# VH-VL binders against Putative uncharacterized protein F40H6.5, part 7

Target 1, 136 residues: Putative uncharacterized protein F40H6.5, of Caenorhabditis elegans (q09277r678to813)
Amino acid sequence: RMVNFANVMEVGDNITITGHIWQNASESTFNLYVGMDPKYLQSYISIHINMRWATDGIVYNYFWGMWNYQFESYSTRPFSRGLPYVLSVVRGINYYDVYGNGQFIKKFGIIGSVALHQVGAMYGYQQWNIDTVKMN
Below, E stands for the ipSAE of ESMFold2; O stands for the ipSAE of OpenDDE; V2 stands for 0.75 times the mean of E and O plus 0.25 times the DockQ between their complexes.

## First folded at step 1 (VH-VL)

Design u9 (framework fv_ucenprubart; at its last look DockQ between E and O 0.19; V2 from the best seeds 0.00; counts 0 for: pae O 5.8 > 2, placed apart)
Fold by ESMFold2-Fast, scan of step 1:
Structure u9 (fold): chain C 136 residues (1-136), chain A 126 residues (1-126), chain B 108 residues (1-108)
Amino acid sequence: as target 1 above (136 residues)
Amino acid sequence: QVQLVQSGAEVKKPGASVKVSCKASGYTFTSSYAMAWVRQAPGQGLEWMGLINPSGGSTWYAQKFQGRVTMTRDTSTSTVYMELSSLRSEDTAVYYCARGPYSSSWYEGTNWFDPWGQGTLVTVSS
Amino acid sequence: EIVLTQSPDFQSVTPKEKVTITCQASQSIGSYLLWYQQKPDQSPKLLIKYASQSFSGVPSRFSGSGSGTDFTLTINSLEAEDAATYYCQQYYSTPPLTFGGGTKVEIK
């Protein structure tokens, strides 16, 4: 599910999505994109959140012209296949705080130029349903 | 067939600017592929300069070239440009454009470049 | 920045002999290493990705191995058309992507 934001994400804003994870899921992914124009959705990813269901963790990274595998980091996964989830991503000055089912799971640093601060879209995809999207 | 065709050789004096072009064909120019610029001084190795995403125009420049390099694109002609200013004799090199990495939202090992343009020799002499 | 050191700088090799080129990374890069071939007056061509996986159309005499910090490109039986400079490149840590210094292979 791709959602274009009406305004760029400001410090203190959060994006909360809810839905259900497929019982047989292998991966479920959520990205925040830089820029307001839909054509920018293929360029920079400010935070990439990838649940790999064969393991017990979540993989985090960013995309800035290419993937930086050295910057790959991890957290525990408070979600289970076949069950409902609540994922919240809160914007800080130079970081994101990530929450799963109300539990803090990750502080992810934002790296790069001021352009990475202009987040204007999200894309959730692969093997989960995204039922609601709230921006506060 | 995917092809990248670059502009012809140039001779410049120190302090001048050069703008090299790279015209793409055989694929959708505004798709998921970025375009990289890499240079090679005579008898030397390869050196990254930066990337541009033709879809949105987003750029990344290597720190060594920050402030001197500018990458742009023209979607109507499927062409990417690399402009380097304040030229020095050390900037004498063959400049290549290369397609990639694949600018995908999918997390995979596609951080490589294929194909490459034929190269543009830029000679800077004093 | 990750530094890649290639050895040797130069090899002169008899046709049909085995060629071994080494690439050493200043820190572990997993398997995120590419090998390129560059012939005189031509652009580089991709040979190997993910340290050991051949690109389509690359002759089977080329193989890559290694992980972590030590990587090898092997040409099992050198042909005349293989005279070229070979480069390794890491794609683990970016920016910047970094290249090795190159190994020139000539036919005796």
Scores: ipSAE 0.424, ipTM 0.762, lowest interface PAE 2.3, mean pLDDT 86
Fold by ESMFold2, look of step 2:
Structure u9 (fold): chain C 136 residues (1-136), chain A 126 residues (1-126), chain B 108 residues (1-108)
Amino acid sequence: as target 1 above (136 residues)
Amino acid sequence: QVQLVQSGAEVKKPGASVKVSCKASGYTFTSSYAMAWVRQAPGQGLEWMGLINPSGGSTWYAQKFQGRVTMTRDTSTSTVYMELSSLRSEDTAVYYCARGPYSSSWYEGTNWFDPWGQGTLVTVSS
Amino acid sequence: EIVLTQSPDFQSVTPKEKVTITCQASQSIGSYLLWYQQKPDQSPKLLIKYASQSFSGVPSRFSGSGSGTDFTLTINSLEAEDAATYYCQQYYSTPPLTFGGGTKVEIK
């Protein structure tokens, strides 16, 4: 599910998505995209949040035309297959705070020039449903 | 099957510019593949210059070439272009286009270059 | 920037002998290393990805090994058509992408 924002995401903005994880999920992914009209496979990703359900963690990175594995990082995952979830991502001045089911799970530092990370959309995809999207 | 065919050799004087073309065939040009440019001076190794994503036209240039290189594409002819301005004798090299990286919807995308074009010799001499 | 140092710069090797080429990274790059072959007057051709995984159509005499900072390309029994320059490339940290300086292999 792609959601284009009415305005660029600002410091303090909190994006919250809710839904459920598929019973047989293998991956579930959430991206924040730079730009107001991003292209799914080619646009820059300010934060990439990837749940690989064969492991117990979440993989974080960014995409700036290539994946840069030097900046890959991890957290534990509070979500379970077949259950509801709440994911929140809060924009800081040069980072994102990520919450899962109300639990703080990751502070992800923005890579490169912060001014270039003008986020205008989100995309959540793969084996989860996204029922609601809210941005404050 | 997948082929990258480059324009012919060029001879240029210092201060001129050169525009090398690379025509792609055998795959969907505007897919998740980027196109890179790499050069090789005589007797030297490989030097990455930058890349372009054909679907949106976004570019990334190596810092050494920033301000002198421009990469463009024409989706109607499945062709990418690399233009290098203010040529110097040290710009004498074979210039290659190479397909990649592949960016998919999966994080496991691949950051390598395959295939490569046949190369275009650019000679800069007074 | 990650610097890749190849050794040796040049080898002259009799047919059927083993060729060993090394590539050393200035910092750990996991297994994110490629090997290319460039035959005389040709463009580079990809041989090995992820330090050790052969691409389709690559003869079994070619193998790659290593992780972290030290990587090796091996040609177990050199054939005449293997006369070429071999390059390593890292894809761990981008941009910039970086290549090794090359190793030229000739038939004695």
Scores: ipSAE 0.170, ipTM 0.673, lowest interface PAE 4.9, mean pLDDT 87
Fold by OpenDDE, look of step 2:
Structure u9 (fold): chain C 136 residues (1-136), chain A 126 residues (1-126), chain B 108 residues (1-108)
Amino acid sequence: as target 1 above (136 residues)
Amino acid sequence: QVQLVQSGAEVKKPGASVKVSCKASGYTFTSSYAMAWVRQAPGQGLEWMGLINPSGGSTWYAQKFQGRVTMTRDTSTSTVYMELSSLRSEDTAVYYCARGPYSSSWYEGTNWFDPWGQGTLVTVSS
Amino acid sequence: EIVLTQSPDFQSVTPKEKVTITCQASQSIGSYLLWYQQKPDQSPKLLIKYASQSFSGVPSRFSGSGSGTDFTLTINSLEAEDAATYYCQQYYSTPPLTFGGGTKVEIK
């Protein structure tokens, strides 16, 4: 389930993830980690995407040794349970843009050191199935 | 069997500091669990103070206690410590450690506090 | 922060009677609501998770219901050993984690 990239994302890189969300999912989470070979509750998370299906929307945040509540943000949810999805992440010069099913949903700005945002791995929780991963 | 054992009762004067310990056993101390501290004044409700991630030692403190609380851990003894300084009478309470998630619903698995320590009574009086 | 308001604060109940405790959230938290039981001079004990799922070892007379903003803990037939204070807690948003004010249940 953990996917390590060949190298950390660079400016201009675009990751496209396809899959589907379980029909009866209660919660679905997708993380992009800093570096490679991430460790649970240790490795930093530059892009956290969380869907709590009992409510509307998507919750986003960063993890830098702790969850930064002040950076918690929200968006509409262009995804549906039981249906295929396309997730795209584009690395800009000082941000990551996230797209869901072709719709822009969130810009993750680089806050502080760039070292805190060198994405090199991803992990989708069980309710979030990953079928393909492409980087270009 | 997962167990949290806390240090004994403390009696302190105003302005002093108190350091309560919580020794964990029955699970991997630096695994997917954090340790939270919750206090309860006499006859009052539960108040979350903060939590520490034993894996790395990162902490998050409730705003109310910022600058006055320090949470640490010793991985060699699987023990978490909570130190509260500049004690006031209002700090008189039973202090609990409780195993739980660091990010709550952000991760799958245990998103609740379980188990709890037996509690440590801290009495602050002149 | 998310505020949880419990009701009532206190109730005295005859054994075998039904007990109902409510917890209202200041915003929708889906099903991310816990119920704890705290008996006198004891640590809190988890009863219900995800608003309606009983924790391991919890008697069947305890049940939780609700979603969004309104939640209910029900004791179908109160036992003497159920004398305790009950707290709801949200884990939708963290930190800070927040508890309800508690509901004390006494036996008549």
Scores: ipSAE 0.018, ipTM 0.688, lowest interface PAE 5.8, mean pLDDT 89
ESMFold2 (binder alone), look of step 2: mean pLDDT 88; pTM 0.894

Design x1 (framework fv_bexmarilimab; at its last look DockQ between E and O 0.28; V2 from the best seeds 0.00; counts 0 for: pae E 10.4 > 2)
Fold by ESMFold2, look of step 10:
Structure x1 (fold): chain C 136 residues (1-136), chain A 123 residues (1-123), chain B 108 residues (1-108)
Amino acid sequence: as target 1 above (136 residues)
Amino acid sequence: QVTLKESGPTLVKPTQTLTLTCSFSGFSLSTSGVGIGWIRQPPGKALEWLAHIYWDDDKRYNPALKSRLTISKDTSKNQVVLTMTNMDPVDTATYYCAHRLFYDSSGYYFDYWGQGTLVTVSS
Amino acid sequence: EIVLTQSPGTLSLSPGERATLSCTASQSVSSSYLHWYQQKPGKAPKLLIYAASSLQSGVPSRFSGSGSGTDYTLTISSLQPEDFATYYCQQSYSTPYTFGQGTKLEIK
């Protein structure tokens, strides 16, 4: 589900999505994109949040024309296949705070110049559904 | 060798529909990341982006003109077609098609341009 | 819509001089999505700089770009006769993708 924001995401903004993980899910992904009209695989990703359901964690990265596997990082995951979820991402000055089901799970540092991370959209996809999206 | 060339009528009457074809060579629209856009320039005035189509048929339109524009592609013919309805004398401009070959893409900009075709809208 | 305002409208200089062309956006954009073109009369625009500062292949190194946020600059360090043309900035940060109104660089 692609959601284009009305305005650039600002410090203090909180994007919250809710939905359900598919019972047979293998992978679920949430991205915050640079630009107000992003193109998947072409636009820069300020934070990439990837769930591989065969493992017990979450994989984080960013995309700046290529993936950087040296910046790949991890957290625990409070979500389970077949269950509802709440994912929140809060923009800080030079980081994102990530919450799963109300639990703080990751502080992800913004890579490079913060001024370049003008986030204008989110995209959640793969084997979960997104029921609601709320900003602020 | 990437080449693009615009073709279509050079004179249309007000209210008619303009159809322009961009014929290209040196690349395929089936290649991931490839796109073709249309830009116009009224005589002596600034450039105005109209529309763009990507290899995966994702389409973007200038919101001010969206109700009048349709963009489509024919990958087998190496062509992109733009139609613009309800033409008016203010739409008189040189129309360009333009392209980017993406390696590790970082945005939408126009690295290869056709020569342009002047379309005059006259009563 | 993001309006790009270029300054000055015309710039009269001699060969060998340094040219500085300004592009100001009505709101902050990512520099990855700001680009510069050169256009000579009767010809299609030619890409010079993409992503604010990256030089397109085949463009002479006397051209450079810089800037971030709302303020961007194209610089030509030592003008040659073929550099006298009109220059446009363009943003691809959000639709509609827009161009500045141009700066005409003309021989003094």
Scores: ipSAE 0.007, ipTM 0.590, lowest interface PAE 10.4, mean pLDDT 87
Fold by OpenDDE, look of step 2:
Structure x1 (fold): chain C 136 residues (1-136), chain A 123 residues (1-123), chain B 108 residues (1-108)
Amino acid sequence: as target 1 above (136 residues)
Amino acid sequence: QVTLKESGPTLVKPTQTLTLTCSFSGFSLSTSGVGIGWIRQPPGKALEWLAHIYWDDDKRYNPALKSRLTISKDTSKNQVVLTMTNMDPVDTATYYCAHRLFYDSSGYYFDYWGQGTLVTVSS
Amino acid sequence: EIVLTQSPGTLSLSPGERATLSCTASQSVSSSYLHWYQQKPGKAPKLLIYAASSLQSGVPSRFSGSGSGTDYTLTISSLQPEDFATYYCQQSYSTPYTFGQGTKLEIK
């Protein structure tokens, strides 16, 4: 489901998301969108997290109207299907740090304009369930 | 060629409900990326976004007016309907419906507009 | 909500002159979500620029847009008689999608 924030994330903000991945998930995706009222498939994505469960890791990227391989990166996957997860996103001065189940997994640097990376909403889909969202 | 036209009453009494219909052609609201929005403009004043509806029936409302607004679509008739309850003289304005088509993930802008219909709220 | 403030309120110029219109946002807005419209009396608004600097099809090349963050600008390089109208900026960055109060470009 899509979750709109009351405000865009500011430096120092820490958002914690809890939920679970489907037991028989084939693919799970989580996006953090630019702005506070995004439309699925039509808004810029500042943080893209994709897990194809036939593979062993996580694919990360941005989406600024098109997929760009130069920004594609990978990491190990601290998540498991059928189990609860905790996802944390911390807004730094020029980056977002992403943690999965307490483990650091990716730093998303802000490329270009800061405005292009002002996160104000999230969306978990493709067998990615969100149960709680907390902003600290 | 895209065309939109607003229709409905031009005179509404206070506390009554306004129902406006946007009839369009040149595109389908079943097409992915397509949306229809409503914007109003009081005489001599600025524009105010009211609501919009997407092809997938996703709806967005102006938070300040959400409790009074309902937007719906009939794809088969190429129509979008906006209802606004508890009308007041302050709601007197030209009401526009406008088209938006997804392009380059550039947010929601309105590339085609109807001619607008003036709705006067008066006892 | 994001408030868009346009300046000046009224701009009086002659045909052939350069027009510079400003739109300032109360908070930073991604350029992809800032748009410009032209409106003539008794007519519906017309989209001129989308995503801060992209020219809508059919719009003359004398129109251009620029800016980022909180500051955006619409420029008309050489005013034509048909360009005298009211111009509005609009953001689709957050709900509600707000418009500026407008700049009226009138003939001197």
Scores: ipSAE 0.041, ipTM 0.714, lowest interface PAE 3.7, mean pLDDT 90
Fold by ESMFold2-Fast, scan of step 1:
Order: structure tokens, then sequence, then C-alpha cells
Structure x1 (fold): chain C 136 residues (1-136), chain A 123 residues (1-123), chain B 108 residues (1-108)
């Protein structure tokens, strides 16, 4: 599910999605894009949140023409296959705070200058249902 | 350690069906994001991707050969089987199986390869 | 399908020299999905560089990759005898995955 935001995400804004994870999910992914009308693997990804269901963690990265494997980072995963989830991403000045089911799980540093991170879209895909999308 | 090995007949006649087995160790196809691909190389020519299968049984085939190819897995035996029908002398090639991770952001490259098996098609 | 064209087809150099190998894609690909393999006669291909510029573990630092869009380069800064082999680029950006026709690096 790709959603263009009405306004660029500002400091203090959060994007919250809810839904449920497929019972047999292998992978569930959420990206925040720089700009609007993103094109997968062409548009810049400010934060990439990749849930690999065979492992106990979440993988984080960014995409700026390529994946930076040296700066890959991780957190625990408070979600389970087959169950409902709430994922929130809060925009800070130079970082994102990520919450799962109300629990703080990750502080992810924004790569590049703040002025270049005009985040205008999200893309959630793979093996989960996204029932609601809300920007506060 | 990750190892893969191809096995099957080394000689087939035109019009026959080729069945190749990839046996592996050091990983499991029950692991999310793991897959095995098949690639062939005719003598002195470039590599050609044939098919791959993921842990969740998703299958992809080269469109040029799709009508002739079937890929399947037996997770309990650590095996992937490729079947190719109606063999022709132009299908003479070394056939490789290879490991890859299909996680988003992993780049989808082939990191570990079997030694290859030369299959000759002649009457 | 995306066609990868490698040039030159054959490159003849001496040990100690720098090798530059080119791979051109028929349409733009993300550099994260462009990879390089080395193949010695009678052997399976070996992954050298993934995602255009990332060096695979165990591969000597004399190998490097660069590029974006349609144009990619593999460089070997100071050739060793064991580097004389055929090199293939590959894209995994879209299916069918495709390989270049190869550049054969041979001793002068």
Amino acid sequence: as target 1 above (136 residues)
Amino acid sequence: QVTLKESGPTLVKPTQTLTLTCSFSGFSLSTSGVGIGWIRQPPGKALEWLAHIYWDDDKRYNPALKSRLTISKDTSKNQVVLTMTNMDPVDTATYYCAHRLFYDSSGYYFDYWGQGTLVTVSS
Amino acid sequence: EIVLTQSPGTLSLSPGERATLSCTASQSVSSSYLHWYQQKPGKAPKLLIYAASSLQSGVPSRFSGSGSGTDYTLTISSLQPEDFATYYCQQSYSTPYTFGQGTKLEIK
C-alpha cells in the first residue's frame, strides 16, 4: 500500500499504521520516501523497516541510490505472525523513533541533511494487511 | 558451511526429459527468505538464469523456457529438483544450483554455487 | 528484459597493470541490484562485488566496483596471476535476471 501524504512530514509528526500480520508471513516491510509519488528502487528511502519473520528482529536501513549494508541496524520485534499490530514512526530532528504495539523499539538516525528529508510518502508491502494509516 | 551439489544424468537424448537435483547443507529452505536458483552455461558461452524457488514455494521461471521447466523442493531432504522437458542439443550446458537470500534490501545476488554438472544432449 | 553489454570482450594485460571492465544496461537499474562474478576455466562462478560497489567477504581489496543507472565498472588495481579469468556482470533488478556476455581477462 503506497500513500502520498497531504503535507511533508514535519518534526513531531508521526505516521501510524495498524493491521495484522499474515499467519505464514516471511517478510513485512515499511518505507518512508523522500518526495511524493515514489518509484520503488529509484526514489530515496529515508527509513526502511524490514521484518524478517524467521528471525527475532527487525532490520533498518536507508536507500539513497543504493542500500548501505555497512549501516544496517536492528531491533527486537514486538509483533507476532497471525496477530494484529500497531507500528508508529515519529519524526525527530535528526532521527526517527519507532514504536511497536506502544513499545519503543528503535531510534534510527536520518542520513543526510534535514532539508533533503522532505518525507512525503509511505509504502507498506509484502505479507501483512495494512488496515489504517494515520498521520498525527 | 554452505555447500550445494548438483546430481542427475550427464547424457540425455533429444526429446527426453532432464531431471536435476540440488542437494545442500548449512542452511534450510524452511528459513524465511532463503531460495535456490538454477543457472546454466553452454560451453564457451554466457550464464543463463533458468528458475528459482523460495522457502514459501514461490517459483519464478525464465519466460523463454517457462513451458519446459518445473522447479520443486523437498525441505525435509534439503533438495531442490529442476525438470526440463524436450531436451535438444542446444541445451548442452553445465547446470548450476546456487543459494540466495530474497530479503528486501539484500540485493538478490547468488552467493554460494554448486560445482556444476555438465549435461550433454546428443543422439 | 534488461540486456547487459560488457566491453571489451577480451582484455589482454600483464601482471601489475590496472584492469577496467565495463557493463552497460539497456535501461536504468538500481545499483543495489548490479553484481560482478569471476569465473575460472572449469569452475563455478564466484561472487566478487554485490550492489555495484560492495566487496564480498574474502575478496581482495584490489577489486572495486562503481557506477549507477546504466553504466557500471569493475576495476582491478594491480593484476595478480590468479585474476586472469572471465568476469560477468548480473542484474537482479527485474525478472528475468540477466548476465552480460563476459569479459575475458587474459595474460599478454
Scores: ipSAE 0.033, ipTM 0.655, lowest interface PAE 4.2, mean pLDDT 88
ESMFold2, look of step 2: ipSAE 0.000; ipTM 0.518
ESMFold2 (binder alone), look of step 2: mean pLDDT 90; pTM 0.921
ESMFold2 (binder alone), look of step 10: mean pLDDT 90; pTM 0.919
OpenDDE, look of step 10: ipSAE 0.026; ipTM 0.645

Design x10 (framework fv_bexmarilimab)
Fold by ESMFold2-Fast, scan of step 1:
Structure x10 (fold): chain C 136 residues (1-136), chain A 124 residues (1-124), chain B 108 residues (1-108)
Amino acid sequence: as target 1 above (136 residues)
Amino acid sequence: QVTLKESGPTLVKPTQTLTLTCSFSGFSLSTSGVGIGWIRQPPGKALEWLAHIYWDDDKRYNPALKSRLTISKDTSKNQVVLTMTNMDPVDTATYYCARQPDYSNYKGLYFDYWGQGTLVTVSS
Amino acid sequence: EIVLTQSPGTLSLSPGERATLSCTASQSVSSSFLHWYQQKPGKAPKLLIYGASSRATGVPSRFSGSGSGTDYTLTISSLQPEDFATYYCQQYGSSWYTFGQGTKLEIK
């Protein structure tokens, strides 16, 4: 599910998605993209949140022409296959705070280029249903 | 299996409107991130992109030709239609429709399956 | 508007030789946005390389792509008879798609 924001994400803004994880999921991914055109922005990811259901964690990274594997980071995953979820991402000055089912799970630094701060779209994909998307 | 096929008139007179239909199977244009583009190629010349339509009905047009082009889709029929007004002999070309696959965060925007093409000749 | 310029326009080689084809962008583009197509006479183009370096399904290992910024290269390590074709690079420029003018690979 791709959502185009009315304005770039500002400090204090959050995006919350709710839905259901497939019982047989292999991966579920959520990205925030730099800029305002989602048809152009898939290669420029401010935060990449990747849930690999064969393992017990969430993988975080950013993408600016290439993945920076040296800055790959991890958190626990408060979600389970076949169950509903609530995922929230809150924009700070130089970081994101990530919450799963109301639990704080990760502070992810916005590393490098100032351009990685200019987020205008989200895309959630792979094996989960995204039922609602809320911005505030 | 993914297939695309162009259909429409093969002969058009100057000043007329060309209407081409792309019929496809093996995927749905309701799938997030998927799109269909139209590309033409005059005899012996390079590929030129004309128009694109996305799953969410967002439409993009070549700026040089935008005033002449309209693209639309009928998701229930698995069809995308291109119209081009005021045809001229220089518009003689093979016209292709092609699938842009669903977005991934690494793949970029490209065409993975193409129709066979239809030659449209513009002459009086 | 990003313009893609391919060189050479025509490349004449024999089977077994290595081919190197260049694509230069007028402005820097992400490697994730640059793709290569092969077109044989009378046929539709076929996706060959996507994201500058990833081979499309069914594409032989003799094809490889590389590059970043403004300069991109397609290499065919040992030409087979079926490889003589026209090759196009393509990028997505914000709101539209751009193709290069093509490089024709012909038998010497």
Scores: ipSAE 0.007, ipTM 0.621, lowest interface PAE 9.0, mean pLDDT 85

Design x2 (framework fv_bexmarilimab)
Fold by ESMFold2-Fast, scan of step 1:
Structure x2 (fold): chain C 136 residues (1-136), chain A 123 residues (1-123), chain B 108 residues (1-108)
Amino acid sequence: as target 1 above (136 residues)
Amino acid sequence: QVTLKESGPTLVKPTQTLTLTCSFSGFSLSTSGVGIGWIRQPPGKALEWLAHIYWDDDKRYNPALKSRLTISKDTSKNQVVLTMTNMDPVDTATYYCAHSEYSSSWYDYFDYWGQGTLVTVSS
Amino acid sequence: EIVLTQSPGTLSLSPGERATLSCTASQSVSSSYLHWYQQKPGKAPKLLIYGASSRATGVPSRFSGSGSGTDYTLTISSLQPEDFATYYCQQYGSSPYTFGQGTKLEIK
């Protein structure tokens, strides 16, 4: 599911998505994109959240023209295949705070200049359904 | 009509630096999402990715070889240059450059390849 | 480093037969990151399948790809003489990009 924001994400804003993980999921991914109404080919990813269901962790990265795997980081995964989930991403000054099912799971540093990370859209894709999206 | 061609020395002595140039036509490395990768293949062995450069000058290197590799582009000349230092006989391989394009629907794949250039490292 | 293991190493078949080639990743890889290449002796590799299942331009319909997670397959439904070659899988999902060791498809 692609969602374009009305305004750039501000410090203190959070985006919360809910839905269900597929019973047979191999991957579920969530990205926050830099810019308003971004075009994928010309867009940077401020935070990339990749859940690989064959492992017990979540992989985090950013994309600024290419994946910078030197900055790949990890967290535990409070989600399970076949079950409902709540994923929240909160914009801090120079970090994102990530919550899964109400549990704090990751503080992800915004790499480089925070002024360059003006987030205007999200895209959730692969093997999960995204039923609701809420920004507050 | 996309074409890529590798050029450079075919014989290198141990400890020397190898410089290879990829010359291309039919696309621009100023186009968003476009990149060029370098891949090598020792005789009778598997493919090994070396380095990648994108339209925005983002560079990526194989961590096993990163200290020896430099990749650069000259968009006005339609060229990408790979430099590899301290060559050893085990670096004997056919070196390829290849076109890639990123999109959010599919990650980079190498859709057009140069013919390859065999570089032999021998005293 | 994600290691891609291809099986079998060598597959001996006759024209007209169905070939199934496997690629297993040491950890889960998105299907969007998994690609297949064909290489004939003395030639550069040629893209066959990208994103696990999308056929590249000009690739005959007898080639198909499938899979997710750690297990991927390339299928050739009815082998033609020109299909006898070495096939490589590749992942883009983690640095470095890695290729499998290859499966050599040879005439029985």
Scores: ipSAE 0.000, ipTM 0.531, lowest interface PAE 13.1, mean pLDDT 84

Design x3 (framework fv_bexmarilimab)
Fold by ESMFold2-Fast, scan of step 1:
Structure x3 (fold): chain C 136 residues (1-136), chain A 125 residues (1-125), chain B 108 residues (1-108)
Amino acid sequence: as target 1 above (136 residues)
Amino acid sequence: QVTLKESGPTLVKPTQTLTLTCSFSGFSLSTSGVGIGWIRQPPGKALEWLAHIYWNDDKRYNPALKSRLTISKDTSKNQVVLTMTNMDPVDTATYYCAHRGPYDFWSGYYSFDYWGQGTLVTVSS
Amino acid sequence: EIVLTQSPGTLSLSPGERATLSCTASQSVSSNYLHWYQQKPGKAPKLLIYAASSLQSGVPSRFSGSGSGTDYTLTISSLQPEDFATYYCQQYNSYPYTFGQGTKLEIK
């Protein structure tokens, strides 16, 4: 599911998605993209959240023309295959707070470039259903 | 330019262990989202996925063959190694390694975008 | 395991004709994880179409893909001599990842 926001995310805004994980899921991914122009969506991910169902963790990174593997970090995964989920991402000044099923799971730092702060779109893809998307 | 090349023995006896190495250039397995898969093709037959390894050392195996397969990487040497135990004549096939690009909205949806040339492994006594 | 069934198994056509190749999945798959490959004799497969409908860079515009759910199609609008090859669909939606049995496109 791809959603373009009416306005870029401001500090204190959150995006919450709900749905369920496929019973036989291999991977489920959620990205927040810089800008509202298709060119930005090709190049820049402000936060990348990747769940690999063969492992018990979630992988986080950002993408700005290339992945920065030294910035890659991890958290526990409060989700299970075949079950419903709630994923929330809250924008801080220079970080995101990530929540799964109401549980705080990760604080992810945003690097200092202005391009990584102007988030205008989300894309959730791979093996999960995304039933609702809410921006507050 | 992305390049992959398979190497290893071309003739294996039944019950022996096969070890194949994939050597690559033009990308790093340190890059988040990147992975390498192994796929085989028996002569005149369809492609069969065997195993994946990813930048974070996450590994996946075809369940039909999982007990026989081990995949590992040496990021400093730009190599991925596949080991398959208890070889049988039905395992005669061309073995390929292939690049899986990073999963960005625009960068490919977990497709095998670049392939090695393949190495034919014959299993016979 | 998701089984991909390709039809026809062999398609005999002449240059200039339109080719339509089908891939049917035993279970619904997301179009984002349905890919098409071309393989010529003695060569490694080459990615043609990813995410059901996206043309890989360097692939001629006569190739197109469409479909959703269980039914997917690869179309070649006007066959060139170099297009006679075997075509495979693949799903990355569910493990184990699977390929179809292939459609061989041959000269009539």
Scores: ipSAE 0.000, ipTM 0.541, lowest interface PAE 12.2, mean pLDDT 83

